Miniprotein binders against q5gan3. Designs and how they scored, part 13

Target 1, 136 residues: q5gan3
Amino acid sequence: MDIKMQIGSRNFYTLSIDYPRVNYPKGFRGYCNGLMSYMRGKMQNSDCPKIHYVIHAPWKAIQKFCKYSDSFCENYNEYCTLTQDSLPITVCSLSHQQPPTSCYYNSTLTNQKLYLLCSRKYEADPIGIAGLYSGI
Below, E stands for the ipSAE of ESMFold2; O stands for the ipSAE of OpenDDE; V2 stands for 0.75 times the mean of E and O plus 0.25 times the DockQ between their complexes.

## First folded at step 8 (miniprotein)

Design l3 (at its last look DockQ between E and O 0.02; V2 from the best seeds 0.00; counts 0 for: pae E 2.5 > 1.5, pTM O .781 < .8, other shape alone 3.001 > 2.5, placed apart)
Fold by ESMFold2, look of step 8:
Structure l3 (fold): chain B 136 residues (1-136), chain A 103 residues (1-103)
Amino acid sequence: as target 1 above (136 residues)
Amino acid sequence: GSGSPEFLKIWGELAFWYGRLEMAVRMFTEAISEKPDDARLYSDRAEVLMEQGEFERALQDAETAVRLQPEWPKAHLRLAEALEEKGRHEEAEKARQRAEELS
């Protein structure tokens, strides 16, 4: 479910790239709660996605990681690459410390390498994130 | 910072949804400064301005949205809404007709 929301060059760019990171307005419920509420409303999806990633780096820098990827990720039917560098990322994760009907999200800012999903087409634009590098 | 135009737009829409009209205008205005050729942003700001009763400013933004994307039905509907608020009913009807033709 969460990966489906992140697949697609337009959706990935609009919902997963925030550079420089916006300071969310005072009075909101925080970065992730605002963003995830927007995503659910825009996609007309009442389910609470379990996780969403936002990269805080220039789009052109992110595009470079995918430009010549030749690794294929069968689970996603897309090419993929491990980013050469760690990137600043906000991880929005569904909290289980709140009632499930609240769709409450924890926000974690981290700096990690990512497994990017890259379009099969010549442009090889980034279209999603398969996960974070664990070192395993 | 200024943030990405897409996320500035997201926060503008959230602010509008929550009734924070002045904040919504600021967020869309920042997004426009980053991407001044994005008709969606002018259409969004026009809607907020109409809710504020700022009908002349809303009309200017709706006209800009149409100029930037003349084949976009929503831009013409926004223009019609602003024209109605200004009492320009015949022009509003023409704008609605144009939106219908484009759909």
Scores: ipSAE 0.389, ipTM 0.704, lowest interface PAE 2.5, mean pLDDT 83
Fold by OpenDDE base, look of step 8:
Structure l3 (fold): chain B 136 residues (1-136), chain A 103 residues (1-103)
Amino acid sequence: as target 1 above (136 residues)
Amino acid sequence: GSGSPEFLKIWGELAFWYGRLEMAVRMFTEAISEKPDDARLYSDRAEVLMEQGEFERALQDAETAVRLQPEWPKAHLRLAEALEEKGRHEEAEKARQRAEELS
């Protein structure tokens, strides 16, 4: 619920697609810390989102998943689809241990299927991520 | 132009995470100039200064932050940790004592 929904393919591309995944120097204080600060700057929002997902795959590959949406996510009031393939994803989760004035995040790189939000039912663009597939 | 103090704060944090400490200090300093009563800005700058090894200046900012927001002794505790990591045990103890006084 603390996830700020990014409506629009442009925002989604800017904030949730990083391909190839950026590698930072040794002195960098974590992938998600940097990314989330950038995101907060772009959105001009000082609040700390609890969770954010970043996909490390080409935009065209992700777009293909929204060719046909097989579900409707009522919580988001948007069409959604489960990706057929697992994708490399970084999960940025807000740490329980926070410095006094900054947002501190844990970065988890994983390979999972995810639920994409699509702009419409057919021939749509990805506009968000509802969550990761946790089923077996 | 960087924008509002809040925007400057965010970019200061970004600069900090990227290891651009000098830039972070500049951004927080500019933010402070526009909003001198915001304790959070001093606390943020203190954190950057600690990373630079500027412990005396960090302490000053921590004191300012506490003065503006007395319920925040955490700045001195973090400073103490930084001092310990640098082997400055005596100064770390002083910072901890100050934190206790403010608790």
Scores: ipSAE 0.280, ipTM 0.651, lowest interface PAE 1.1, mean pLDDT 86
ESMFold2 (binder alone), look of step 8: mean pLDDT 91; pTM 0.914

Design l4 (at its last look DockQ between E and O 0.90; V2 from the best seeds 0.00; counts 0 for: pae E 2.0 > 1.5)
Fold by OpenDDE base, look of step 8:
Structure l4 (fold): chain B 136 residues (1-136), chain A 103 residues (1-103)
Amino acid sequence: as target 1 above (136 residues)
Amino acid sequence: GSGSPEFLKIWGELMFWYGRLEDAVRMFTEAISEKPDDARLYSDRAEVLMEQGEFERALQDAETAVRLQPEWPKAHLRLAEALEEKGRHEEAEKARQRAEELS
């Protein structure tokens, strides 16, 4: 499982909330390749994260889900909650086929429920995404 | 809008890194329209404009950044850079001095 790259509400807000979804310049490498390239540059990390999620909904709407967390995600050592509603999400997944000098990602736009990481049990701020709801 | 101000900023910086200066300016401009009080956006756009040789516009953005956040050293440094390109050396030196004082 990926290590917490999105610790903190501010980092989560800046890197995982894009509303409305940005219209990036034409002719570039794509949404996820661009975003992940930026993230790697800022973090000065050569490693390729396996997965990154971007939510395309208002911050205030997302905050409401962390009013009460109903679970604890031990792998993250954080409280977490399943969103009541499905949200528009871009999933950036690391491709199995990688060029030698860069990280290549697939971009998938979907509408799904997700597990939010919350800063605390009650009246908390979203600080990350643990994963998508699979229905299982 | 065409995106969140934060992601517009991200793509502006990204475009700048890849040498796509016109795209970068456009992205920062759109970001500024959403957050007109963010000094960082003006400073970033100024940097791109400097690279384009648009020194007058860069100077305007640098001045705006200083006005919005006068306690921010980087704003004064960006102003100094723009002033130097305009041949205003004395004023540039004053800006550098102010940046140093705030550091």
Scores: ipSAE 0.707, ipTM 0.872, lowest interface PAE 0.6, mean pLDDT 92
Fold by ESMFold2, look of step 8:
Structure l4 (fold): chain B 136 residues (1-136), chain A 103 residues (1-103)
Amino acid sequence: as target 1 above (136 residues)
Amino acid sequence: GSGSPEFLKIWGELMFWYGRLEDAVRMFTEAISEKPDDARLYSDRAEVLMEQGEFERALQDAETAVRLQPEWPKAHLRLAEALEEKGRHEEAEKARQRAEELS
């Protein structure tokens, strides 16, 4: 199997798609602080990523957006598509009120269209998010 | 539904890492409800149950993990740990040897 493709697509599915949004135990430091600490532990990375997006929609629905993609994003070397509909998204953003090494995150729930990266190699699976659409 | 199995697993692992054992068992149990053929979830719940001293339940989960994925070394290590806690030392040694062979 293609270990690079599996890592990319599997990581996107496992770390960026949460549907229905998990009802995590109360008293933890919040959705994003929990998720981002898990990601750092899994990746054995001491750095605190500045931003991470989580989509709260069924995987099958997200896959369908890539089925209609015929745009190629040369900066990413992958196909890309702007979703036809707004999607519920949690935005995990690193707080600037704390030193970056504290890894404290704000959690913002929003509903926006977004730019999906779609694998050009295998099955056109979604493999990432290039950004949010600035508009409604 | 109660959540995606993958994110329920993530939060189960987080709860376990932070010593919140009852919450960890609940998260893994919900994940198992959504994906009952995932050996990883039974192995994870067995580990938490052993930390709680729930050795019979841990043994049942470890046996399920081995049944679902008999070539997975971690499942056999989990089984060995549960067997040891139940005083079944010879069977535990066989399970450890099996895990080594599969590694």
Scores: ipSAE 0.477, ipTM 0.752, lowest interface PAE 2.0, mean pLDDT 84
ESMFold2 (binder alone), look of step 8: mean pLDDT 91; pTM 0.919

Design l5 (at its last look DockQ between E and O 0.56; V2 from the best seeds 0.00; counts 0 for: other shape alone 3.975 > 2.5)
Fold by ESMFold2, look of step 8:
Structure l5 (fold): chain B 136 residues (1-136), chain A 103 residues (1-103)
Amino acid sequence: as target 1 above (136 residues)
Amino acid sequence: GSGSPEFLKIWGELAFWYGRLEDAVRMFTEAISEDPDDAWLYSDRAEVLMEQGEFERALQDAETAVRLQPEWPKAHLRLAEALEEKGRHEEAEKARQRAEELS
């Protein structure tokens, strides 16, 4: 019996932090199509998530944003913070120009501030991303 | 270009799933350079090397996985597989017995 990593929204560290950004092998129709295919295989379900974010910064730096979080985001039932700095992020978004059953993803690399969800429990570790901040 | 061992492993597994064996070995090798004490990485690379027919290299990795995690049944099963391919049948049987005892 093989041991497999658990995959889901609670696996933020393992599925949303890629630093330095992996030099992945080509031929998988891009970064996001490969990653999202892996995630679906681990979850053993056919749903195509609409969006997934990957941060390309050291985990320790990301943790620091949550250690000083003092806001509570009731819609998520978690503490949250807007990062003080822009971070390099890959946004994997489900394409509407392909049939939904194809699970085809667009990959956008950008540098933006984001809203982190921070655990209510011990350590206040980052556990998710609520969204990106566009700024003025 | 080293990266996160977690993402290097993800792409190694994905490459292996797609039959891209050389890429899988490269990704696991890079993951090992970042975390040389992770027995799971050596077990994973040994599996890919077995598919490539690189049995001596697979044996070396399986031996390393057992050294790093001697209580892990899967490491001993990987070792047994590599030993069988090398014709070392008595040693393979002992490795299988050890895996069963640990299970």
Scores: ipSAE 0.598, ipTM 0.794, lowest interface PAE 1.3, mean pLDDT 83
Fold by OpenDDE base, look of step 8:
Structure l5 (fold): chain B 136 residues (1-136), chain A 103 residues (1-103)
Amino acid sequence: as target 1 above (136 residues)
Amino acid sequence: GSGSPEFLKIWGELAFWYGRLEDAVRMFTEAISEDPDDAWLYSDRAEVLMEQGEFERALQDAETAVRLQPEWPKAHLRLAEALEEKGRHEEAEKARQRAEELS
């Protein structure tokens, strides 16, 4: 199952904006395994979310993208916009190979444009990520 | 800093959960603020500081936790338990009394 997207700027800021990228302690089997373990613990949910995105850019820079939303993402019932610039992003993706007792994630650091969910059409706050721009 | 405050809190809490207490204290120290939502983290740090023998700092964190969340006597109760485990019965009782006063 996919993680229940928490719609809200505060939750998005807390869980999806890491700038500068944190130096995490060693021994947690990687960035995403640690992060997703935390999220599952806080949510008290045993399900493994399929994907989670973390942006490594200043909040103010990200907010500027939601000044004007150029589209509407029907699947989320929210306004959304394609970022004009590529952003450094960590992609946490659920591995196809799972241990029996925990969720295992692959961590991919990349620089890509993304579809940002905005709280409204104009002068909005970022509230989520719909996905990455694939060029297709 | 070594990261965003929010993610420092995340990893600090993870460190705490998995018994990496020195990492937890460091990350909490770098990230926690006077936000009421951080009351829990002060309580967690208090517990770690108590285990490390930093009793005065632990008490200060417990007081901060309650100040930020007045309805929460949990911090002093946790300190009392830690004190009992170390054989400091008189101080444990004082912590319990303080918890009662603040409840």
Scores: ipSAE 0.661, ipTM 0.883, lowest interface PAE 0.5, mean pLDDT 90
ESMFold2 (binder alone), look of step 8: mean pLDDT 89; pTM 0.885

Design l6 (at its last look DockQ between E and O 0.91; V2 from the best seeds 0.00; counts 0 for: pae E 1.6 > 1.5)
Fold by OpenDDE base, look of step 8:
Structure l6 (fold): chain B 136 residues (1-136), chain A 103 residues (1-103)
Amino acid sequence: as target 1 above (136 residues)
Amino acid sequence: GSGSPEFLKIWGELAFEYGRLEDAVRMFTEAISEKPDDARLYSDRAEVLMEQGEFERALQDAETAVRLQPEWPKAHLRLAEALEEKGRHEEAEKARQRAEELS
């Protein structure tokens, strides 16, 4: 299955919160290719995750959104909430053009509301991202 | 800052894995500036410095890591490695022994 969520606030913090957005060394195949390569190595997973989100906002600001979760995401079996504010986000999406030996990703920087997964209904910690808000 | 300490560490490790040692040192240095009390960052930088042959600087970082996290076995092992490269074999052995005790 696709790795769409890192369970636990610590994993989410370390892999999905980059503030301010890091200036990575030149010569790598882009932000997401580097990040996803690292993640795959650490997770010892040969599969190519389809999508990964990185938020470029302070942890404390993101944490405030999980003070109250107004929804339950059945697919994740976790409480979730729509952020009131748009956040700067890098979207790492698996490219349709894949080399046979590696995972290649497109990096998209955008500002959007998102659905946060929260550790519990009230006074919770962010533990993942379910997706981006469609605007409707 | 130039990034979160966590992501600076990520890119430092990635750079190291790809043999980009100077980039790795820079990334870890920037990470340390943001989190000067994180023993892991010093240990990681020490590892890169060892690969560069910068044994004195590696030793300094290893000593810092041990000071910050004396209960962490890996810190002592890194210190032992650095001490060995400087010919301080007796002290290296003591460091290895301490690492074993903590394991």
Scores: ipSAE 0.724, ipTM 0.881, lowest interface PAE 0.5, mean pLDDT 92
Fold by ESMFold2, look of step 8:
Structure l6 (fold): chain B 136 residues (1-136), chain A 103 residues (1-103)
Amino acid sequence: as target 1 above (136 residues)
Amino acid sequence: GSGSPEFLKIWGELAFEYGRLEDAVRMFTEAISEKPDDARLYSDRAEVLMEQGEFERALQDAETAVRLQPEWPKAHLRLAEALEEKGRHEEAEKARQRAEELS
């Protein structure tokens, strides 16, 4: 599964930016299980995406990383940038401990730099996340 | 705020789907406090309030949604639903006709 479901400023802003991280109500089997079921319903897609990222930082701070993007990521056909700072991120990953057809997700909070996809158009707004920076 | 308006809305919708009506109203109310000009949030809260039997509060929210987005067919349908629950059938019929005209 690609990040194509996250492409576009509205989808990215709506589904990948949660700041401050919501205090979600109990009874939903965790943050990522709730969110991923919502995403599948809205996208009318019964596939279980393997991974989804949520950034817990103000939108304006995230926008600034794309403001001076000078790299083009050909495999995404968009500009991209490695964030200068680590960001608090929830990683929703499809669980290997459950049958794949269950669409069960683990939630992992981490603080990492990430590769943002930046719109080729007007303001170079963030439109997706290509991955996390592993570093050395 | 207590979260982004968009994620508060997401979790309000999830809470409603799972039958957690009090949580759903709270999440939408928090989202409204962050973005009071978003007609979608009032329409969503009205739907939950109607499920709770809070028809006067639902009507007020449906009216607000129409005021904020008068060309949005769903807002008028929400208004019609709230009016029906209040027994105001002629007004509900007019709201449904308005929604049809806007579709």
Scores: ipSAE 0.526, ipTM 0.769, lowest interface PAE 1.6, mean pLDDT 85
ESMFold2 (binder alone), look of step 8: mean pLDDT 91; pTM 0.918

## First folded at step 9 (miniprotein)

Design o1 (at its last look DockQ between E and O 0.89; V2 from the best seeds 0.00; counts 0 for: pae E 1.54 > 1.5)
Fold by ESMFold2, look of step 9:
Formats: C-alpha cells, sequence, structure tokens
Structure o1 (fold): chain B 136 residues (1-136), chain A 103 residues (1-103)
C-alpha cells in the first residue's frame, strides 16, 4: 500500500516534485507535516509513512535522468538511474522522538544525488526514488 | 515565485481544511495563474469564496469550472451551491440534475 503510493508517474509528479519550492502558509507544523497529512488524507491510510522525498527541480530536468537508464532495481522491478548531479531535496522522515501515532515528521533540506526509479514499461518516466546516494 | 501548481493546490486544500480561508484563496489563485485551464482549481476556490460570503466571485469561478470541464459532475454541483447562495433556486436545481445525469 505504502510503496504503491510512492511509486507511479502521476503520484511521483504530484507528491514528490515541488519546484520552485512552495512558499507555504505557516501554522502546519512545517513543510513535511503539512505535506504528509495531505498524503494520508488523500490515501485514506492511517499509517504514518516512514519517509518521503521531495525534489526541488523542474520536472523536465528530472525526466531527462531516466532516459537511457543504467541499472535495474530488483526490489522495485523497475529500472533506476543515479542522477548525474546533486539535486535539492526535502527528506520527510517520521520522527523517532515522538510516538509513531502522532505522525510527526522532521524536514531535512539537503543537496544530494539520488537513485530515480524509471518506468520500464512506458516512456521511461520517473516514477519514484529508491534512495539517496551516500557517496564515499 | 509561487511553486508548482500541484503543490500550490496541496497547500490551498490544507489551508482550507484548517479554516485559513484567506490563505486558501491566495494559494488557489497562485495555482490558477500557473494553470488557468484547470477546472479543479476554480471549483475549489469557489468553495472557499462561498465560505467567505463572496458569492458573486464564487459563482464566477463555478461557472468557469463548468465551462472548462462541462462533463464533470462536481463542477455542476459547485455551480448549484453558488446559485443557491444567490437565491437562484430553479437554476440550482437544473445544475444538480445535470450533475446527476453525468454521474
Amino acid sequence: as target 1 above (136 residues)
Amino acid sequence: GSGSPEFLYIWGELAFWYGRLEDAVRMFTEAISEKPDDARLYSDRAEVLMEQGEFERALQDAETAVRLQPEWPKAHLRLAEALEEKGRHEEAEKARQRAEELS
């Protein structure tokens, strides 16, 4: 259920791409708490997702990374690619400092390369994020 | 300086959900400036405007939503709601009937 929500071209575009980053109204306990409460409401799922990524770059630039994908990501049964450049992203992570039922999220703005999931079945559209590149 | 149309929409709905009506109208208005052909945005702004008592503006937005997507039942229901607030009851009933036919 949760993974199906994070994978898919339409859901990825609508819930994971925010460019330029919205100047949201205050009073929602921050960016991630607002966004994640919206996601739960739309999905009618009482679970609190553990993590959600938002990329702050134009959709067309993100689409470009998936053309000629380099690797197959076994856990997702989809192709994936490591982005050539670091991208500004917000990581929404469920806080361990509060009860999980509170659905409280930490927001971390970072600039990192990431693994994009690319549809093997249709036009290589980006459909999700497999993870961040930790680099060594 | 507005954000993506989808995230402007998200935050407009959140603002409305939390009763921040002025913020909701501003967020939907910014989303409309980015995507002026999206009937959903006009329908949602009309709902917020009705809560504010801005019935003429709400009617204009509901009419725009119907024009942009005339086969969308929700647009006709929004139009009916705006017509009711203006006392135009027979027109509201026609809009409700149209929404039912489209469902």
Scores: ipSAE 0.542, ipTM 0.778, lowest interface PAE 1.5, mean pLDDT 85
Fold by OpenDDE base, look of step 9:
Structure o1 (fold): chain B 136 residues (1-136), chain A 103 residues (1-103)
Amino acid sequence: as target 1 above (136 residues)
Amino acid sequence: GSGSPEFLYIWGELAFWYGRLEDAVRMFTEAISEKPDDARLYSDRAEVLMEQGEFERALQDAETAVRLQPEWPKAHLRLAEALEEKGRHEEAEKARQRAEELS
């Protein structure tokens, strides 16, 4: 699977909103390796998603961005909006160098605007992330 | 808090999967501090405590889970397990029966 789209707001909240950013136990192979290992375990899926985003901002703040969506992301068949503000985000990206038995991810903490997927056009809930703003 | 309750839960479960029981207990404890009314967290912590041999603490958590969500069958099953470890067989049977009734 290339990009795992969140099924709904609840799933998005539980897997993509970590605020404040959790202090995970030491000894794991990083934030994203842990998280993605969990996701794969829960889904009982051997596939390695290519990318996953985690936002480290309050849910209420994120919800505000989906009050009025101004775009439609055809690739996702969902309404989407560019956040007005940059948000602290962890980007989990699948490494090109993979061990034979597991998925390995790079963890990148950044602050960027992003494209949120919204459940509907107006007064919607965030349900996913389409990508990060490139600044073009 | 030290994280969202959901992500604390995630790392608690992950720690538990990898046999890091102390870390799991800590993560669930922190999650409970953020969501003290979530029966699931008590039930899951109870499971970890059972693996640690901390049967009294597990029993307390199981009782809390049942109190918070008396309609939840799994809570009663966890309570039954904890009661059995404490030698309270009759009460354990009652808990199992209740779980079955709710299923």
Scores: ipSAE 0.758, ipTM 0.894, lowest interface PAE 0.5, mean pLDDT 93
ESMFold2 (binder alone), look of step 9: mean pLDDT 89; pTM 0.893

Design o2 (at its last look DockQ between E and O 0.62; V2 from the best seeds 0.66)
Fold by OpenDDE base, look of step 9:
Structure o2 (fold): chain B 136 residues (1-136), chain A 103 residues (1-103)
Amino acid sequence: as target 1 above (136 residues)
Amino acid sequence: GSGSPEFLKIWGELAFWYGRLEDAVRMFTEAISEYPDDARLYSDRAEVLMEQGEFERALQDAETAVRLQPEWPKAHLRLAEALEEKGRHEEAEKARQRAEELS
């Protein structure tokens, strides 16, 4: 799987909203390696998703962005919106250098605008992240 | 808080999977401190405590889970497990029966 898309708001909330950012136990080879290991374990899937995003902001704040979506992301077949504000985000990206037995991820903590997927056009719930705003 | 309850739970479960039982207990404890009415967290911590051989504490957590969500079958199953380890077989059977009724 290239990009893991959350099926719904509950799944998105569970796997992509970590606020405040959790102080995880040491020795798990980083935030993303731990998280992605968990996800793979729960899904019982050996595939390595290429990228996963985690937002470190209150759920209510994120919901506000999906009140009025102004775009449609055809690749996802979902409405989407660019957040007005930059948000603290952990980006989990699959490393090009993989050990033979597991997926290895790089963890990058950044503050960026992002494209949220919304459950519908108006008064919607966030259900995923299409990507980060790169600017022009 | 030290994290969202979901992510605290994630890391608690992850720690549990890797046999890091003390870390798991800590993560669930932190989650419970922020969400004291979440029966799932007590049930999860009870499972870890059972693995540690902390049967009395596990029993307490299981009882709490049942109290918080008496309609939840898993809570009763967890209670039954803890009761069995305490030698309370009759009560354990009742708990299993209740779990079955709710399923």
Scores: ipSAE 0.715, ipTM 0.876, lowest interface PAE 0.5, mean pLDDT 92
Fold by ESMFold2, look of step 9:
Structure o2 (fold): chain B 136 residues (1-136), chain A 103 residues (1-103)
Amino acid sequence: as target 1 above (136 residues)
Amino acid sequence: GSGSPEFLKIWGELAFWYGRLEDAVRMFTEAISEYPDDARLYSDRAEVLMEQGEFERALQDAETAVRLQPEWPKAHLRLAEALEEKGRHEEAEKARQRAEELS
């Protein structure tokens, strides 16, 4: 019954890292619809986020990408890095096939490099995803 | 590579919110089998077991949550709930008092 989500790395670890990918129960219209419903319930927010990414790789491997970061992303006021390897990712995207207020999500499993946001704190832990790499 | 209990816990909670009690117990049980030292998972499963009327199992899980994290107020509240369902009211009151002290 937490009405405020923690900002930064806790939210990212808790809501964006699923490894090994959970074998979830049926009846929730798929992975993303279940997950996004959970997120809205935890945040007590009626808005439907347009996109959410979930990485299916060990946290320790993801952490290492940020330890080599040497770029500062001023738009986010955080350090950032492009992952060296493609990672298995589920992309949860708000469907345009139904009204946005229905909060229906498409799930897409893919392998792509990511732009990670890395905390300015000592450990440089990953705290978010700025986007997917394109143009390979 | 190492995994984490977070998504198993998410789906257990989601199932519980939708009244899918058997699914919730299954998800928390899987999480416990992989992460037997995470007190949160025992507290979560105990809550679902109480909704199922499985009070002895709920008590066992609540006791485990307290053992694993004895300074966590929620674990003691879960224990109190399970003790109440078993008719152990004096012990339940002591557990509630402990939770209050830790808050």
Scores: ipSAE 0.635, ipTM 0.811, lowest interface PAE 1.1, mean pLDDT 85
ESMFold2 (binder alone), look of step 9: mean pLDDT 88; pTM 0.886

Design o3 (at its last look DockQ between E and O 0.91; V2 from the best seeds 0.72)
Fold by OpenDDE base, look of step 9:
Structure o3 (fold): chain B 136 residues (1-136), chain A 103 residues (1-103)
Amino acid sequence: as target 1 above (136 residues)
Amino acid sequence: GSGSPEFLKIWGELAFWYGRLEDAVRMFTEAISLWPDDARLYSDRAEVLMEQGEFERALQDAETAVRLQPEWPKAHLRLAEALEEKGRHEEAEKARQRAEELS
């Protein structure tokens, strides 16, 4: 099953905010493979989430985006907002080529606007990422 | 730059899971430098140090964890483990008892 939403702001902070981006030990099969391996291990879930986002910006800066949410994301049943600024983001996407025994992920570092899920309409905390802004 | 303390902790734990003990210690050490009052980080590093046979250093970290968060049962359990390896059985038993009381 796919992990679509983080549970609460604390969980979002723990798993989706890495600032500055960590220098992980060499020998791991990339940032996302390591991170997703950890997540699967902690959750004791063998399923491979399809996508996971990590933001590399200060929490306070991200939190400011949820001061006011002018949109509602029906798929998540949560308020959401498009960030005014592009943020450095690592996108962990499940590879179509999977080894037989583990989940394999591609790591893409990019700068993009994103849709944040907010805990409520006003003065809220970020609780997840709905997706990246694709433009027109 | 270093990552967030939480992500340093993540990678520390991951390194530990894969038996990369030196990397784990480094990650937790860096996390502690950012969050010096987080008992969890000391407890985690203590666990890695125990696996390395670094019992004195593990004991120090366990004591620090207990000091920082005395109401946390796991801190006392970690302390008990370290004390046992040091041959301090009586004190270890007291630590276990305290952990039980807090549970």
Scores: ipSAE 0.712, ipTM 0.875, lowest interface PAE 0.6, mean pLDDT 92
Fold by ESMFold2, look of step 9:
Structure o3 (fold): chain B 136 residues (1-136), chain A 103 residues (1-103)
Amino acid sequence: as target 1 above (136 residues)
Amino acid sequence: GSGSPEFLKIWGELAFWYGRLEDAVRMFTEAISLWPDDARLYSDRAEVLMEQGEFERALQDAETAVRLQPEWPKAHLRLAEALEEKGRHEEAEKARQRAEELS
């Protein structure tokens, strides 16, 4: 089934912003395995997404980075910007030590700059994350 | 402090899916403390309370969900479910009819 989803502020806000980071109950094999299981169930998606990012900062602070977006990212058909500051994030990445169909995720808490996707229709609203700033 | 209301709701649903009913109620209760006018959170907590056998509390939450969003069909279905669990069958049927009218 070909699921086409436009990245939007509502989906980004609900699935990628967790501030302060939730104090979740134990027994779900960690933050990312719980979250990614939820996402698969809600989206009725049998695929295991390779990566998902969660930002642990206030929404208003994240919105500010898109106020000065200065590039168009053709691969995403959206404006994009590199955040001026590093942000605390959790990176949920599909484990390479198990078959991709196992849907097991590594959780990495890090502090990094990232590339935000900014809505071309709704000025300044972040709608996604294209990736982390590679290198240092 | 608690997590965001959206993530508290996510983890409440996860806890419910895995039968962790007390954790689910706690997560939804914390989300409600942050967003007390979000009808969906009361509907979610009512469902968990019904699974716990806490039918009076579930009814109170279902009534709150209907009050907060009276044109939301799911709120009326939740109310019907809580009424059925308390043996109030005629009232439950009226709530189901209301949900159908709003669909």
Scores: ipSAE 0.602, ipTM 0.796, lowest interface PAE 1.3, mean pLDDT 84
ESMFold2 (binder alone), look of step 9: mean pLDDT 91; pTM 0.913

